# Designs tried in a protein design chat: VHH binders against CTO1 family protein C17G9.12c. Part 13

Target 1, 274 residues: CTO1 family protein C17G9.12c, of Schizosaccharomyces pombe (q9uue0)
Amino acid sequence: MLYIVDFDETITTYDTIHLLAEAVNKPEEWSVISDKYWQEYLAWREALPHSTTLTSYLPLLGGSRYLEEASIKRIEKSQYFSGLSEGALDNIVQLITLRAGFVEFINALVPDLRVSKTIFHVLSVNWSARVIEQTLLHHTDLTADLLCVHANDFDFDTSTNTTNGRILARNASSLLMNSTDKVREFRRIVQTDAVSSPLNVVYIGDSPTDFGCLQISPISILMRSNQKYYDILSRFEDVQLVDISEFPVQKAVPGKKIIYTCSDWCAIQKAFLA

## First folded at step 25 (VHH)

Design w6 (from v5 with F102W)
Fold by ESMFold2, fold request of step 26:
Structure w6 (fold): chain B 274 residues (1-274), chain A 118 residues (1-118)
Amino acid sequence: as target 1 above (274 residues)
Amino acid sequence: EVQLVESGGGLVQPGGSLRLSCAASGFTVSSNYMSWVRQAPGKGLEWIGRIYTKGRTSYNPSLKSLVTISRDNSKNTLYLQMNSLRAEDTATYYCARDQVAWTGKDYWGQGTTVTVSS
């Protein structure tokens, strides 16, 4: 089984990106950057047309690229993330809690990972692949050779041994900013690994940045972090939401993409590792 | 699971004051960036201000002398204090769990209506 899994609010209980900004501890500078992004996001969101299918909704989500790019340019121009030590980033790991059942799921998976019966990837728009990797290594039996994180990361200045203010792609062809970027990298992961059958690939995510991957993955799981996202998907004419306890469902509704739903990792373990 | 319920709207005279409440459930207000946003009849959304996880606030410059955002973590509730209200402040007022960049994870209440008139 090839697992490709989102991080924030899928593996973690809470979104973690704001912890990165808080570690810099320059709240006035951060508010200038972040408030501008939020106002631009509000304007873009207000202009979104109504959509009745996931297929028509996904290009609209991709339309956010210009405002995401503007945000990263403000961050880099201000040098907001310059000067973070490895220790400062590692301290963020201690603030992160994992969703119920994840540690048990991963630890049960490790024997199969070690002999390559299963493969595990993280695919995230998060800004620190280091924090993702250290979180997983700290809390689970995973070792670095069993884990591949595809995300953004802070670049380091070797002369100061601190971050230099730039955000770069890690294990990805370019920055991961939205749903279309995740689809791009999902396809690269699947093409690179030797497992390509529909029953061999599972994508797990919780929110709109995952919707593209949820549409195209042979097996798709929505982690129910928020009823809003369940409700959004449930209204699409081309989507069928099914509780993971019914896995695998036969083709019960032609023309609809089956997306399985669950509230924690215990349900996934029961369905896949029972 | 996640709910935001605004309350405290109603009719108020010009020059008056009003305090709006936003009761949150299904998540912790102090673990999120939270915003107040308003929409006047026939107009677009206008951001009022934001409170950060550590309690710092920031405001739309055009409104900052008129508004104060606060929260009560023990009640998981966000507040908007508005003073010196004008007819142009007539709007539906929303609280929102707002988005940290690239996540697409904003959530909104249903709003509470404030009418400023004699």
Scores: ipSAE 0.673, ipTM 0.889, lowest interface PAE 1.4, mean pLDDT 89
Fold by OpenDDE, look of step 25:
Structure w6 (fold): chain B 274 residues (1-274), chain A 118 residues (1-118)
Amino acid sequence: as target 1 above (274 residues)
Amino acid sequence: EVQLVESGGGLVQPGGSLRLSCAASGFTVSSNYMSWVRQAPGKGLEWIGRIYTKGRTSYNPSLKSLVTISRDNSKNTLYLQMNSLRAEDTATYYCARDQVAWTGKDYWGQGTTVTVSS
């Protein structure tokens, strides 16, 4: 199987983007940037219409991209992250906690990955692919040759090991900022790595940024990090939520996408590696 | 299960003070950006202020002198102290878990209504 997995609150227990800001340790300057984003987000959120299907919901989510673009531009223009070292980012790794069962799952999976020469993919809107990569390499038996992180990252100068504060795409065609971008990269990954087995693709996510990928992946799993997201999906007419313990469902309801749900990685391991 | 429950709203006279509470469950308040937002009848959302993970606060400049945001980590509760209330402060007040980037992970309470009237 080909695994494409979200990072924040899918692999981790909490969102980690704020840790990047804290690494710079300029709280006043950050508050200016972050508050601006939040205010713009509030305006967008308020204007967001309700949907009765995942299909109709996704384009609306895609409308958030301009918010993210504006935020990133502010960050770059302010040079907030300018001068941040790779070492400082690496220190963030120790602050990150992984979800229960994830390490065991990965360690059980690694031998199969090596035999099949399959890459484990992480797909995230996070701003530091490096932190994601270092986190996984630190805590699991994954090696760099078995892992590919598709996320944003800071532009680092290799000579100084510091960033100019710009945010770039890493292992992605362009910046990853929302559900639509993740779908773009998901399709690219599948086209490259799943040509021989297109039905054996598993996407695992936990939030609306993952909803697009969940819709199109042959096998979709929602990590139940927040009941809110489960509830949103449960209300959609074109979605059928099923506990991962019932994998695989033999007959899908016509017109509905099956999305499996789980509370931890132990359940995923049981379903796919038992 | 993630939940935010606002309380403390009610009727207050102009010039009065009020403290709103937001009890959180399913996540740690101190590990998230938290904001207060209000909506007056027939009006849009208005951001009041935010408290960051390390305790720093920021406020809407128009309200800064009148509001204070704090939290009690032991109670996993967010507070909004409001002083010198005016009729225009009449609104439903919401607490929200904020986002640093768009993940759809903001979460809102049901709100508590504050009515300022003589």
Scores: ipSAE 0.811, ipTM 0.936, lowest interface PAE 0.7, mean pLDDT 94
Fold by OpenDDE, fold request of step 26:
Structure w6 (fold): chain B 274 residues (1-274), chain A 118 residues (1-118)
Amino acid sequence: as target 1 above (274 residues)
Amino acid sequence: EVQLVESGGGLVQPGGSLRLSCAASGFTVSSNYMSWVRQAPGKGLEWIGRIYTKGRTSYNPSLKSLVTISRDNSKNTLYLQMNSLRAEDTATYYCARDQVAWTGKDYWGQGTTVTVSS
């Protein structure tokens, strides 16, 4: 089984991306950047048409990419993330908490990963691949050879060994900024790591940025972090939400994508590792 | 799971004051960026302001003098204090767990309606 998993509020108990900004600790400068993004996002959000299917919703959702790109450019131009040390980034790890059952799940999975030479994949928009990697290595039995984090990260000046304000893609073909980028990298990962078993791929996510991957993955799990996202999916005509306890569904409804719903990682462990 | 419930709306006279509440569950308000947004009848969304995880606040310049955003961590509740209310402040007011700077994740309450009328 190949696992491709989102990070924030899928693996973590809360949205932790703000911790990156706090690592720099320039709240006034950050507020200028963040407020601008939020205002632009509000305008975009308001303009979004309604969708009755996930298929029709995804292109619309993908239309936000220009906002994400603009924000990243502002961040780079401002040099907000310049001057951070590796240690400063690594210190963020202690502030991140993981969902109940995740560590147990991973630790139970690790022996299988080692035997099968399979990598556990984390796929996250923006963020810091380094921090994500360090988080998982710190809390679980995962080792670096069994983990691949696909996310953005900070570029370092080799002379100073500090960040130079630029944001780069790590283990990705290009920057991961939104749902369409996740889909891109999902396909790339599957093409590389699931050639022999294309149906044994599991994607786990919690938010609209994951919807594209949930649609295309053979096995899809929505982590129930937010009822709103559940409700959005539930109204789509081409989606069938099923509790993970019913895995695997034997009779799929034609034309509907089955997305399993889960409240914790214990249920996932029961479904796949029991 | 995440929930936001606004309250405190109602009818108020011009020049009056009102305090709206937003009770959160499923997440910690102080660990997220939180915003107030309003929508007047037939109008678009208008950003009122936000409070950051460290307590810093930002406001719409047009409303800054009239509003104050705060939170009570012990109650996991967000507040919007509005003063000197005008007819044009009539709207549905929403609290939202807003986005930091780069993602597509936000969550809104159902809203509470404020009507300013003599």
Scores: ipSAE 0.827, ipTM 0.930, lowest interface PAE 0.7, mean pLDDT 95
Fold by ESMFold2, look of step 25:
Structure w6 (fold): chain B 274 residues (1-274), chain A 118 residues (1-118)
Amino acid sequence: as target 1 above (274 residues)
Amino acid sequence: EVQLVESGGGLVQPGGSLRLSCAASGFTVSSNYMSWVRQAPGKGLEWIGRIYTKGRTSYNPSLKSLVTISRDNSKNTLYLQMNSLRAEDTATYYCARDQVAWTGKDYWGQGTTVTVSS
């Protein structure tokens, strides 16, 4: 299996991006930046057209790029994330909790990872690939050579050994900000690993940034972090939601994409691992 | 299951005060950024303000003197105190779990309606 997996609320119990901002401890500056983003998001959200299919919905999600870029530019111009040490970033790891069954699932997978019978990637719009990586290394039997994280990351100033205030792509062709960006990088990962290894591809995610990857992955799993996202997908005429306990479905409905659903990693382990 | 339920709306006279509640279940209010947003009849969405995970609040500058956002972590409940209400404050009021850098991951309640009239 080639696993490509979202991080926030798929592997973790909560969205973790706000923890990065809070570690800087400049709440007045943060509120100026963050409130502006939220207001721009509200205007964008209100202007979205109605859609009855996932296929027509996905390009609309891509339209968020300008407001995500504006937010990153505000962050960089203010140098808000300048001055974080590696230790400060690693301390954030202690605040992160993982979804039930994930540690067990990954630790059961490690023997196959070591011999390349399976491959594991994280694909995320998060702002710290370092925090993602350190979280997984801290909580699981994974070693750095068994894991590849595709996300944004903080750049470091070598003269101070602290972050320099810029956010850059890590293991990605450009910044990861929305569903369209995740599809771009999903395709890059599959082209690289599928050419060198004949593995089935599984995408696992929980929310609209994952919807593009859920549409195109051969095996797609929605982690039910929130009933809202299940309900959104269930309304689309070109989607069929199926509980993962029924994996693999033998009769697909023409014109509908099967997306499996589950509530925890124990269900995934039961479906895919003996 | 994640839910947000607003309450406390209704008819109020001009000059009056009102406190709205937003009961949350399926997640912890204090672990998230939470917002109040309103929509007057025939108008667009208007952001009222936000409470951050550590309890700091921020407000739409046009409403800052009129509103206060608070929460009770033991009840997992968000509040909006509104004072000196005017006819223009007639709207449906929503609480939302909001986001930093993502579209479509926000969660909204069904709203509670406030009508300010004589």
Scores: ipSAE 0.713, ipTM 0.899, lowest interface PAE 1.3, mean pLDDT 90

